# VH-VL binders against p14714r889to1111, part 28

Target 1, 223 residues: p14714r889to1111
Amino acid sequence: YLRHEVKDPEKAISFLQDLLHSSGLSEDQKRLLRTSVLCREQLAKVISDSDIEGIEEGYVELDCSEFGLQESLEAVVKQVMELSIERKVQISCDYPQEVSSMRLYGDNLRLQQILSETLLSSIRFTPALRGLCVSFKVIARIEAIGKRMKRVELEFRIIHPAPGLPEDLVREMFQPLRKGTSREGLGLHITQKLVKLMERGTLRYLRESEMSAFVILTEFPLI
Below, E stands for the ipSAE of ESMFold2; O stands for the ipSAE of OpenDDE; V2 stands for 0.75 times the mean of E and O plus 0.25 times the DockQ between their complexes.

## First folded at step 12 (VH-VL; framework fv_ontamalimab)

Design m1 (at its last look DockQ between E and O 0.03; V2 from the best seeds 0.00; counts 0 for: pae O 7.6 > 2, placed apart)
Fold by OpenDDE, look of step 12:
Structure m1 (fold): chain C 223 residues (1-223), chain A 118 residues (1-118), chain B 112 residues (1-112)
Amino acid sequence: as target 1 above (223 residues)
Amino acid sequence: QVQLVQSGAEVKKPGASVKVSCKASGYTFTSYGINWVRQAPGQGLEWMGWISAYSGNTNYAQKVQGRVTMTADTSTSTAYMDLRSLRSDDTAVYYCARGDYYYYMDVWGQGTTVTVSS
Amino acid sequence: DIVMTQTPLSLSVTPGQPASISCKSSQSLLHSDGNTYLYWYLQKPGQPPQLLIYEVSNRFSGVPDRFSGSGSGTDFTLKISRVEAEDVGIYYCMQGTHWPYTFGQGTKVEIK
C-alpha cells in the first residue's frame, strides 16, 4: 500500500526536477538539482525494498551504473545537514582531490544509503557540546589493472567524538535481527548487510576513549 | 597534494633540547594525527609517539617518555616534537608521518637530521 | 611492547625472481574490532619510508601487484613475485594494533 501511495508523488517530483533542469538554471542551481535527483532516486530505491529479509539474506542484487563520486558524497552530506544543524554538530569533510573527477561503476544509491545512515548515526550520538565535529574522510587507493583498466579502493571513515554509539546499538548492528531490534539498530544492520553486498565491502566500528569511527571499505571499477 | 614539510637539520650538545616542526598541507589537519618516527644512522625505524591534531591527545613510546612533548597547532597546521635532555644516542633522522588511530602512516615528511655531539 | 621479528635481515635477489620476507609478532595482532593492523613499509635509499601494504594484505595506492601481503595472528609475510631494481631498499613490518607501535628490524633487499 505504501509503495503505491508514494509512487505517484515520487514521479511528480521527478517530473518537476526534469522541468527545472530545462528552465535555464545557473550552474549552482543545477548542482543542487542534481543532488536532489540523487536523493529522490535513493528514496525510491529504499521504498522499493519490499523484503528486508532479502537484504538480510543477501539476495538483493545491486543495480550498477556509472556515477560521479563527488556528486554521491554531496548527496550524502545534504541528507544529514538538517540533523547537523539541529544538533549543532559540524561536519568536516576531507576528500582527496581526485574525488572530484572520479567516475565509478557501481550501485551509487546503495552507497549513498550506507554513507548517509552511518553519518546520520554518528551525528545523532555526538554530544552537542563545544562545537563538536564529525569527520567524514574518504581515502582512495587506485590500482591499475593493465593499460586501461583501473579499480579504486575507497575507505570511508566517519569519526565522531566519544562516547559514540551505545553499546546496545553496536550489538544490534552486527547481530541478527530480532523482534526487539530498535529502529536505529535495524537501519545500521541493513547498512552492514548492504556493505557486504558490495565488492570487497567491509564495515567496522571502532571505539576508543576519545573517539569512535565507522570504517567502510569497498572497491569500484574506475571509469 | 598532501604533504608534510619538516624543519631543517639540527646540531645539539648533550643535555640540550631540540624542537622539530612538521607543517601539514593538502588535507584537513584536524582529521588526522601525526606520528613521529626516528632512525639512527644505519639502524631501523623507531616509533616515538603520536598526537591527535583534533583532541591533542598523545601517546608516547616508553623509551622517550618524560623527555618528549608532541604538540599540534591547528592554526598553522603544524605539529611539533620537542625532545629534551638529548643524548648521543638521540642522533637520528626524525620523521613525521600522518596517521589516525590504528591506521597507517601514509604520508611522511622528508625527515630532519638531529645530531647530538659534544 | 610487542616485538616484531623479521627474517631474513638481508636478501639478495636476482631480478625477476621472487622474494619473501617473514614478520612475526610476539603476540597476536588481531584487534578486538576484528581487524589486524599489520603494515609493510619500504624505505628506498636516501628516502623516507613509504607504505606498501596496510592491514596485512591490502596494497596501498600505486603499489604494484607484484607485492602481496598475507598472514594472521602472529605470522605475516610480504612477497614480491618478481623483484625489480626499483624494489631495492629496506622493508619494515609494523604493528599498529597495540600501543606503542613497533617496527621490525628491517630487511635489506638487494639485487644480485
Scores: ipSAE 0.019, ipTM 0.505, lowest interface PAE 7.6, mean pLDDT 89
Fold by ESMFold2, look of step 12:
Structure m1 (fold): chain C 223 residues (1-223), chain A 118 residues (1-118), chain B 112 residues (1-112)
Amino acid sequence: as target 1 above (223 residues)
Amino acid sequence: QVQLVQSGAEVKKPGASVKVSCKASGYTFTSYGINWVRQAPGQGLEWMGWISAYSGNTNYAQKVQGRVTMTADTSTSTAYMDLRSLRSDDTAVYYCARGDYYYYMDVWGQGTTVTVSS
Amino acid sequence: DIVMTQTPLSLSVTPGQPASISCKSSQSLLHSDGNTYLYWYLQKPGQPPQLLIYEVSNRFSGVPDRFSGSGSGTDFTLKISRVEAEDVGIYYCMQGTHWPYTFGQGTKVEIK
């Protein structure tokens, strides 16, 4: 029974979550294990996602479930950690416990894809020779819809030193795909399309004199 | 200080080619593109094309397609515009300009006069 | 190619008086990303062009506040609230929304 449930990724996650609830592990140990599972699931979904045309046309359906925001944000940071260490770029996280402790309903894996790609790009284009930081901020605004329903607007800011992304990558992110689009540009373009699929999703890239930033806005039901 | 410094004036015969250089300084060369714009005597501005200093990708105006090659050398922070099969109506001042997605052409070179005559 | 039409082509202004230049495009300059890439440049005598206004209405750094841009879709305007001697030259509008980028014919501004 265990072998079968472990082979199915969705069932493996459910099984692991049930096991974690019944185990004697600390909350930190449970969180680390959940984060590791989410990281691997993110990678598997990216590898199996084979129809760029569907994403470009907005035909991809979101796979919504209940998830913890803290585990998702930690999975994102873990996914980019190797590049952060390699490039000697620190990641400074700024989100309060009230935000990170939220449980949300939405497509956790697509959220992680969006955040990981923007964070990777920010690290990639931060100068290595200055000990500079990429700042990862999360701001929440909660709206109650009666006594039993709440929604939260999340604003993710990924801030890095100027000048930021090369000009043609910013162009490729927002313009229609062309033959010869770079791999980095394709990844960013897909990311902005995925943000549009999220509820009230917007993506902006700001280029200022001292810093550049991705600003991602989306909304989720709170559980 | 951000600046673009171009090569000197050129005098050419019809059918020849010209290669204009544009040396960038004071900024991260690969973070911006380079546009080329020309201005015939007494005429307005005409965009010729663009090159990414990051990827080397180009986009050329149709009027010069097939006769122009734009390149960028990241080791010297220098862009080049090579215009072949010159005609008398190619006589112009040729400018390079730094390319940004939002500002477009914010910093310009001093211009290079190219004269094509018999 | 997108045709950019400037009106007037020449303008003589009494010092201290306002000036207005119109720029019309042959099709909408609204980009799919929601921005409008319409720019104004000034070419002073013997100099390369310099950026004045980016994205319709935003003043580039160091540009005096007497310059302002406005418009949408296909109709755009550059205004100089009080023309000074240093403002003489040829003004160009430029669109960057559609390949290839194109300039208006230029408007020569002179002091009377």
Scores: ipSAE 0.313, ipTM 0.685, lowest interface PAE 4.3, mean pLDDT 84
ESMFold2 (binder alone), look of step 12: mean pLDDT 93; pTM 0.935

Design m2 (at its last look DockQ between E and O 0.04; V2 from the best seeds 0.00; counts 0 for: pae E 3.2 > 2, placed apart)
Fold by ESMFold2, look of step 12:
Formats: C-alpha cells, structure tokens, sequence
Structure m2 (fold): chain C 223 residues (1-223), chain A 118 residues (1-118), chain B 112 residues (1-112)
C-alpha cells in the first residue's frame, strides 16, 4: 500500500513542489529542478506499476521493428536538449556516418529510453561550469554471420566530468528497488533492467580520476 | 591526493559512548560512501556499517544495530561513527573506508584505537 | 549473514614460490546485475587493509601482475605467482554482493 504514494505522479509532483518551496535552493536551481521533474514525469508516464514489476522480474517483451539508427540518435539528442541548454552543458557527439546510417531490427523506443535517461543523468550531474561537456560516442563492431545475415555490436559511451553520479545513486540503479528509492534512482534502475532485456545487453557506470561514464553494450541484426 | 584521516585513540569505560571522526580530502565527498570496519586485537576484520555522503542513508551490521549512529557532514567532508553502550568486546581498531560501487573499499583511514576497560 | 571461509588460515612460503588462497562463500555472490562483488585485501603489518582485487579478477591500480584472482559462484581463489618479501601480511576476501558486507577470517602469509 505504500507503493501508491511513490507511484502516483501527482503525489510525486506535489512532494517535489513542497521541497522546492521549503528549500534553500536558488531560483535558478529551482527552475532546473522543475524542468528535471517534468522530463522525469514524461518518462515515468510510459511505465506503470505493472510495467515496473514486469521489468523488474524480466518478463516484459521487446517491441521489435526495423529502424534507422540516425533517426534514433537524433531523437535522443532532441529529448535531452532542453536540459542541456538550461544547464549550459554541451553535448559532443562522436559517431561516424557509416554507423549512424545503419538500419537495425530491434526495439527503437526502448533504445531511445535507455539513451535518453543516461544522457539526462549525465547532464544533471555535470556542473554548470565553463568548458564542461557530455560526450556521446557510438562504436560499432560488425560480425558477419553467413552471407545473408550480419549482426552489429553497438557500444554507447556517455562520458561526463567527475564527480559524476553519487555512489548511492549507482547503488539504486543496480540493486533491487527498496523503500525510499529516489526518483532519479528509479529511472536509472528501470534503464539498467531494460538494457538487460536487450540481446547481450550490459550497462556499467565507471569512475576515473577526471571523468565518469555510462558504457552500454547491445547487439542488433543489421538490415 | 585522496586521504581519510581519523581522530585519535580513545579509552572508555563500559556503558560509555565513543564518537570517531573521519575527515576526507582530495576527492568529491558526496560521490562516495563511507564504510566503518573494526578489528579487535589479533582478530580479523568486521564490517560495522555504511553511510551515503550524498543522501545520508545508512546500513548497519546486526551486531551493532541500535547502538551505532553514522553521520556525514558535507560542509566539512567528515564522517562520524557514534557507538553507544560500550562493552569490553568493542575494544578494537576502527577504520573508515571510502566506498565505490565497483571498486569497493578502495581508500582507508589510518585507524582509531578504542579501548573499553573497567 | 554470508559466511566467507578462507583456507588455509596460514601460509609459510619460500621466496619466489607461488601461493594460493581459497575463499568460499555460504551463498552465491552473483549479483542481480550480472557481476560478482568479491574482493581481496592485503593488510601489511601495522597498516590498514589495501585493495588488491575487485570483482573477482580485476587488479586494482598499482597492484603487480603476479597477483591474480579467479572463481565464480561460491568458490574463489587468489594466486601470487612469485611471493616477494613485500607480500607478507594477512589476506582477506570480502563480499559486497549482499548486505551486510562480510570478510573471510584472513590468511596470514609469511616468508620462510
């Protein structure tokens, strides 16, 4: 019965509005939080309680179709653009035309959801300082399986300056959902579960001395 | 240079409390957790608990549940471990250690000796 | 709590010879995220513990390549291909897959 309070987006919005009014945050920080809440609520609307349970237990079916990688990557960048502009964080894209022009068979919307959430989190935890940016890289490795079929391993790297995500948020991403899981943690947790549903999907969050990164591996049939 | 510096040795009577400090430097304090691990004389390592420097969330070992409080002060980058109702078997060296989800406890403090003697 | 059992509890090794330490957990250490959070620490005399191996087999920064870790599930091994004088101390395995984190009893490594 406690899940009704945390799953209800209207109650979550009301709770965050109360925090914003009672907080010592600057007006700019409050504006950023409102934008982040609205973006988070948009993503959360596509995932119901039954979807969360299905994703957690691993029985959600992927909705596969033919799609163009370029269009997917462009949609992802557009989905995070408002936060990028508001926080004054640049996004640097590094993927060659040979990679972006690929046509794949897979769940385009779930791929976009995965990439958007990791990019949004990277932007959120990058200080709004001069010269800082988030790097979005895509690396492809093609495997020929017979003359008719090819598969591609895609490696997505979302790289941002240290300090990166707090350990607690990384923990919430990978551990089973608990009472008191943050909204940011829930979004990341759902994302890592979705990656696991992808073929040979893996997600890691790395910290190095000067940078942190999400590293996402997936495979798709090439068309 | 990443460093954890702990407070000095303490001698306490049974029933008293002790508060050990752990000051972090050289890294972003809120990006890592702090673990507390103790080692009785001539014995192995015993994990006591963990605190998030970001959220303040904690997880305590059952053996000390109800007697321990862990806190973190982000303004001074200092973590604290308060152990109450001390017993003779609480005599140990108490370590703080920085926690990373993948690397584990990668940086340790020098240790604080707590002696409980009647 | 997950019990971590190390064997042997003590080793005397001739310099330059290999050493092997076993660590067995009472439950699988495979995390739901697909990783295994099994660690090896060395505590040199008079020092706090230091990290050697994370996630079963990855050497931490600055750790010599004579140290290697292996294993899966419940059975894990630390190997030192050639023991040197600086390797003396107590070795602990530790799991962080499940709360609470737990250590093995320790293996004291000495040079004879």
Amino acid sequence: as target 1 above (223 residues)
Amino acid sequence: QVQLVQSGAEVKKPGASVKVSCKASGYTFTSYGINWVRQAPGQGLEWMGWISAYSGNTNYAQKVQGRVTMTADTSTSTAYMDLRSLRSDDTAVYYCARGDYYYGMDVWGQGTTVTVSS
Amino acid sequence: DIVMTQTPLSLSVTPGQPASISCKSSQSLLHSDGNTYLYWYLQKPGQPPQLLIYEVSNRFSGVPDRFSGSGSGTDFTLKISRVEAEDVGIYYCMQATHWPYTFGQGTKVEIK
Scores: ipSAE 0.395, ipTM 0.716, lowest interface PAE 3.2, mean pLDDT 84
Fold by OpenDDE, look of step 12:
Parts: C-alpha cells; sequence; structure tokens
Structure m2 (fold): chain C 223 residues (1-223), chain A 118 residues (1-118), chain B 112 residues (1-112)
C-alpha cells in the first residue's frame, strides 16, 4: 500500500525536476537540482526495497551506473544538514582534490544510503550543546590494473566525538536482526549489509577515548 | 518557537491507566528525544524515562519499568507516556522535556496533573 | 543509580547578596569522553523547570551572567552572584552521565 501511494508523488517530483532543468537555471541552481534528483532517486530505491530480509541475506543486487563522486558526497551531506543545524553539530568535509573530477562505476544510490546513514548516526550521537564537529573524510587510492583500466579504493571515515554510538546500537549493527531491534539499529544493520554487497566493501566502527569513527572501505572502477 | 504542549489534567482510580500526550512544534520532531519527568506534590523531580523520536529507543527508570510505555508518533510530532496500574503515589505533575543523549532537557512542556484517588 | 545530594535544601537570601548551592554525586560524573554531564535547573513557582547550566559551567541561552557553575568529579556548585526576586524557586542538579538520569532533592531559594 505504501509503495503504491508514494509512487505517484515521486513521479510528480521527478517530472517537476525535469521541468526545472529545462527552465534556464543558473549553475548554482543546476547543482542544487542535481542534488535533489539524486536524493529523490535514493528515496525511490529505498522504497522499492520489498524485502529487508533479502538485504540481510545478501540476495539484493546492486544497480551499477556511472556517477560523479563529488555529486554523491554532496547529496549525502545535504541529507543530514537539517539534523546538523537542529542539533548544532557542524560537519567538516575533507575530500581530496581528485574527488571533484572522479567518475566511478557502481551503485551510487546505495553508496549514498550507506554514507547518509552513518553520517546521520554520527551527528545524532554527538553532544549538541558544545558546538562539536563531525568529520567526514574521504581517502582515495588509485590503482592501475592495466593500460586502460583504473580502480580506486575509497575510504570513508566519519569521525565524531566520544562517547559515540551507544553500545547497544553497535551490537544491533553487527548482530542478526531480532524482534525488538530499534529503528536506528535496523538502519545501521542494513547499512552494514549493503556495504558487504559492494566490491571489497567493509564497515568498521572504531571507539577510542576521545573519538569514534565509522570506517567504510570499498572499491570502484574509475572511468 | 520551540514548544511542547501537553494534554490536560487526568483523574484516575487506582489500577487504571493514564496516557499523557506531548505535542512538539517549532523544530524537527525526530531530531530530538523526549524525556518524561514527574513531580509529586511538594516533592522533587523524578526522571521517568526517555524515548528517541527517531529510533523509538527507550530507557525507563526502574521504578516505573513494566508499568510505563513511551511512544512517539512522528506523523503528528507527538510523544505519549502510558502509565498502567496506577497507584496513589503516582499522583504528580508529569512533564515532557526535549532532550537526547548527552544533551540535557532544554525545553519543557507545561505539565500534566495526574491524580490517582479512590 | 547515582545519588545526587544537594545542600542546603533551603536558602533565604537578601536581594543583592550572593547564594551558593552544593551538589554532590555518589560517584564521579566524569564521562569517558572527558566531559561531565551535570546540569542545573530552576523551577520557578507554578512553572516547569528550566535549564540554567549545562555540563557543569556553561550558561544556557538567555541565562544571566550572575549564574555560574563549577566543580568536578563528584562535587559541584551553583553560584548566584547577586540574587534577584526573579531567582526565587527550586534549584535542581541533575546528572546525565549515567543511566538513569537522577536529580538532586532540590534547593528552595527565597528572598528575605
Amino acid sequence: as target 1 above (223 residues)
Amino acid sequence: QVQLVQSGAEVKKPGASVKVSCKASGYTFTSYGINWVRQAPGQGLEWMGWISAYSGNTNYAQKVQGRVTMTADTSTSTAYMDLRSLRSDDTAVYYCARGDYYYGMDVWGQGTTVTVSS
Amino acid sequence: DIVMTQTPLSLSVTPGQPASISCKSSQSLLHSDGNTYLYWYLQKPGQPPQLLIYEVSNRFSGVPDRFSGSGSGTDFTLKISRVEAEDVGIYYCMQATHWPYTFGQGTKVEIK
């Protein structure tokens, strides 16, 4: 029922975005529009997920296409801006210069989902009254496989001040789903499973005395 | 303006249940949790529990655990506190207050008086 | 549970004079993250509590500078440099370092 009800509005949003695209937008407006399109597409993909169990069991296939990494990261950051502002937790982005021109082949929407969930969680569990900052770092390692084929290993590091995630949520993230798993736990668990579906995908959560961090590793063909 | 508006006063018999509502406005409801604090007549403040409006995670005080259920309706930006098996010592003003992990309660509702009497 | 003990339980102060309230915890409120989650609230007559100080010594938005908080570990103090009529009410310390959150007994501040 919900899927059907969301389809029509989603299509309308898509149609409007297309109209806006053709309306003579400035470069800045085009950028915003592109970001909104990526968010819409991510939403549509998530809604289309009919079986969470399938994701958990690794039976979901990735839908790969060409995408720009910078655009993807922008979409991720925009998804968490509302919470960031509300909680007065700043986001510090640290991207290499190469990100601006990096074109990858993979499931961008799943990547956005993974990064937005982890970044969102990091902000949520950062003390809100001290004006603290969550760091979003991207490390890129380009590997040449052949004369014409390159791959990039990406490390996404989301660093947030201690104490970090509650231990029970960390457990829910890595343990099998059960009755009573929280919404946040479910989201983080699904995120972990999605990362595992990605090529050489790994997700770790590090807890140190002064900071905690999500560390996500994955590899993409560089095009 | 950030505001929490609670439901009206309740009078209940021992053994009954009461459900107090707390409607939030002026901010994104899911960005914060809701604490419930009660105050018996002439007494101090007693923390009852907390709920995340986003995750639904809860933490209850042991004193009320088993009798209390906190819920959050994101569609209406309203938090609920259901207290069952009421007894006379549950008579108090009940407050909802905005707060989350390591944040503190920065916005409070006006309070709901719950009287339990035979 | 962490027990919060306030002293005194009542205080009568002449306007313009200073006031001091102590709050002691049964165990350290220093969190592993290096912060101390000790809060002060004021409940004015007929009103809900309002946040005064967060994390030991930080004044909440709109709180006058005559209010100050200090302390560490298990010993904390709220000070009012010059008590005004509007400062009348019951002051509570609260710890949020450990579940469950716990309040002090409250300190009633009145004007002489």
Scores: ipSAE 0.541, ipTM 0.839, lowest interface PAE 1.2, mean pLDDT 92
ESMFold2 (binder alone), look of step 12: mean pLDDT 94; pTM 0.955

Design m3 (at its last look DockQ between E and O 0.09; V2 from the best seeds 0.00; counts 0 for: pae O 9.6 > 2, grease 19.4 > 18.9, placed apart)
Fold by OpenDDE, look of step 12:
Structure m3 (fold): chain C 223 residues (1-223), chain A 118 residues (1-118), chain B 112 residues (1-112)
Amino acid sequence: as target 1 above (223 residues)
Amino acid sequence: QVQLVQSGAEVKKPGASVKVSCKASGYTFTSYGINWVRQAPGQGLEWMGWISAYSGNTNYAQKVQGRVTMTADTSTSTAYMDLRSLRSDDTAVYYCARGDYYYGMDVWGQGTTVTVSS
Amino acid sequence: DIVMTQTPLSLSVTPGQPASISCKSSQSLLHYDGNTYLYWYLQKPGQPPQLLIYEVSNRFSGVPDRFSGSGSGTDFTLKISRVEAEDVGIYYCMQGTHWPYTFGQGTKVEIK
């Protein structure tokens, strides 16, 4: 029922975005529009997920296409801006210049989903103290295979101040789903499963005395 | 190219202090940590400690705790290991190694020989 | 501290023959994040250690496929399918799951 009800509004938003695209927009407006399109597409994909079971069991297929990493990262950051502002937690993005210009082949919408969830969780569980910052770092390692084939290993580090995620939530992230799993736990658990579907995908949560971090590793063909 | 270049050999007397430097290049310094590992002559590897170049957080081995201080200068991308109250059994080659969450210690310095003799 | 125990401490191998090194930890190296942070290093004569295997079974970049790692929990193994002259050195296992990090005693591999 919900899927059907959301389809029409989603299509309308899509149509409006297309109209806006065809209108005389400034470069900045085009950028914002593109970000909104990516967010819409991500929403549509999440809604289209028929069951969590498929993701849990790992038989869900990724929809791969060419995408710009910069655009993806922008979409991720925009998704968490409201919470960032509300909690007065600054997001510090650290992207190498080469990362911003990368075009990759993969499931961008799933990547956005993964990064948004982890970044959101990091902000959510950061103390609401002025001056605290969540660091979003991207590390890229390019591997050339022959003259024409390149791959990039991406490491996403989302670093947030202690105490970090509650231990129970960390457990829910990595343990099988149970009755009573929290909403946050479910989201992180699904995120974990999605990462595993990606090429050489790994998700770790690390704790230090003053800082905690999500570390996501994955690999993409570089276009 | 990612590399760690360490300072030169040191000769110290018992009770003195030594400070070894490790200059990092070829990568974002604050994105990784630095481990220090030493190796006494003819012996195995001994982990001494770790420092986060980002947060400055440290973790020291109990054996050297109280005598060691690790620091990281982000402006120069250089890590330092200060070992105080030197003893003869501190004679070793000291290595710095980049700490990665996945690869552990994936890049090593060339080593610094520290000799403690009366 | 976690004690890492390697066996054997010395191994002499004929070129082309396989080699196997065992590493046992005093407690499980399984981290709560589901990963096992067990590493293998090779220190060639006169050189600093170099990473061979990370997280039990993953070959580091540039490491030949004749090297393989396996294991879980407290028992780990490094295997060399065909030992070559360039493989001479001391092999160390290291756990990175728990503070402090700890190394095995090392296994000296020589060619017969």
Scores: ipSAE 0.011, ipTM 0.523, lowest interface PAE 9.6, mean pLDDT 90
Fold by ESMFold2, look of step 12:
Structure m3 (fold): chain C 223 residues (1-223), chain A 118 residues (1-118), chain B 112 residues (1-112)
Amino acid sequence: as target 1 above (223 residues)
Amino acid sequence: QVQLVQSGAEVKKPGASVKVSCKASGYTFTSYGINWVRQAPGQGLEWMGWISAYSGNTNYAQKVQGRVTMTADTSTSTAYMDLRSLRSDDTAVYYCARGDYYYGMDVWGQGTTVTVSS
Amino acid sequence: DIVMTQTPLSLSVTPGQPASISCKSSQSLLHYDGNTYLYWYLQKPGQPPQLLIYEVSNRFSGVPDRFSGSGSGTDFTLKISRVEAEDVGIYYCMQGTHWPYTFGQGTKVEIK
């Protein structure tokens, strides 16, 4: 029951991706898809460009508020769905309802920015082959600080087929910015710095024989 | 199977150039970099430089800066190291090795002997 | 350039006995990303170098568990718990934290 309920969004997303890629879309449907792609690209560019200097030097302040994790994860999936359809790469989501139903205090926009960039990068470097997909998993560990206060450590895993990112993009993600950094490398570097601004934030990129993965750890107060 | 196969031995005079090839197979060429490392007779290992097979970006050791050019041809999965203005102290075995950000140089070619003598 | 200093430069070992090789760097090898990129390579006679240890202490695939690496900052050690005849060759430490990458002088390990 619980595993079936969690898998419903994954099945719906996969079905929609197949339908949009394989169906005879009307001109109105194609226009809507193109508009959504353009809007997403403009938003990501504006956020990244405006924050670069502050993020690199560590002067950016997080804009914290109460937010629902489910709504944030759904927004992230929506933001990457159009590229997933365009590149014919499936997305598999695996997060239980008890995790997605959490209410958190933190910077929702930055969390979405982090997750969207890592998902988009994973999609970009996954070949468009039948049966290949990007897996998005969320794991939670709750810890109590006192009798009435709880915190949650969230682990986000974005898993894609090996070998994943090229070596020099991994290098650009984890080195100081300099002239000539690629657009892809800049986005990844900003993401790495944003994760470090989050409470107990860490980002790792794993390269293994069959798969590669972003592993993102951060903590939030539970509401 | 993952392997790097280098071109054959070269004998050169001082002032000449040499171009060593490194043919990669068994893996996604653009996902890894290529390092070049040389070893003079009876001596240790000396890193010469690195090239990204994805972007073509390079980084060269200062000792050979200005005399070396590293290139990668993604259509043939082949990396090249061109060393110009050869001197007798460039006599060495030249290795190519694929590069990973974490593993470092995990797969090496068989080496190419370059002899520079008058 | 970061200087990597190995000691000893030569080591004769009775088969089955332990061996230990020290590697010191002229600067900290702590990378901007929080990791330490210190490697150990073995060059057997007549062969190209082969990777043994990456990131200070991780054994590369196929490397026997008798090899172990340790250390931090500027001081690093490779240990072989029981030296076997196949372990003969020259061992190099290398740093990959800073451009240019640099190797130690090498430690020749041979059987008595």
Scores: ipSAE 0.483, ipTM 0.776, lowest interface PAE 2.8, mean pLDDT 84
ESMFold2 (binder alone), look of step 12: mean pLDDT 94; pTM 0.952

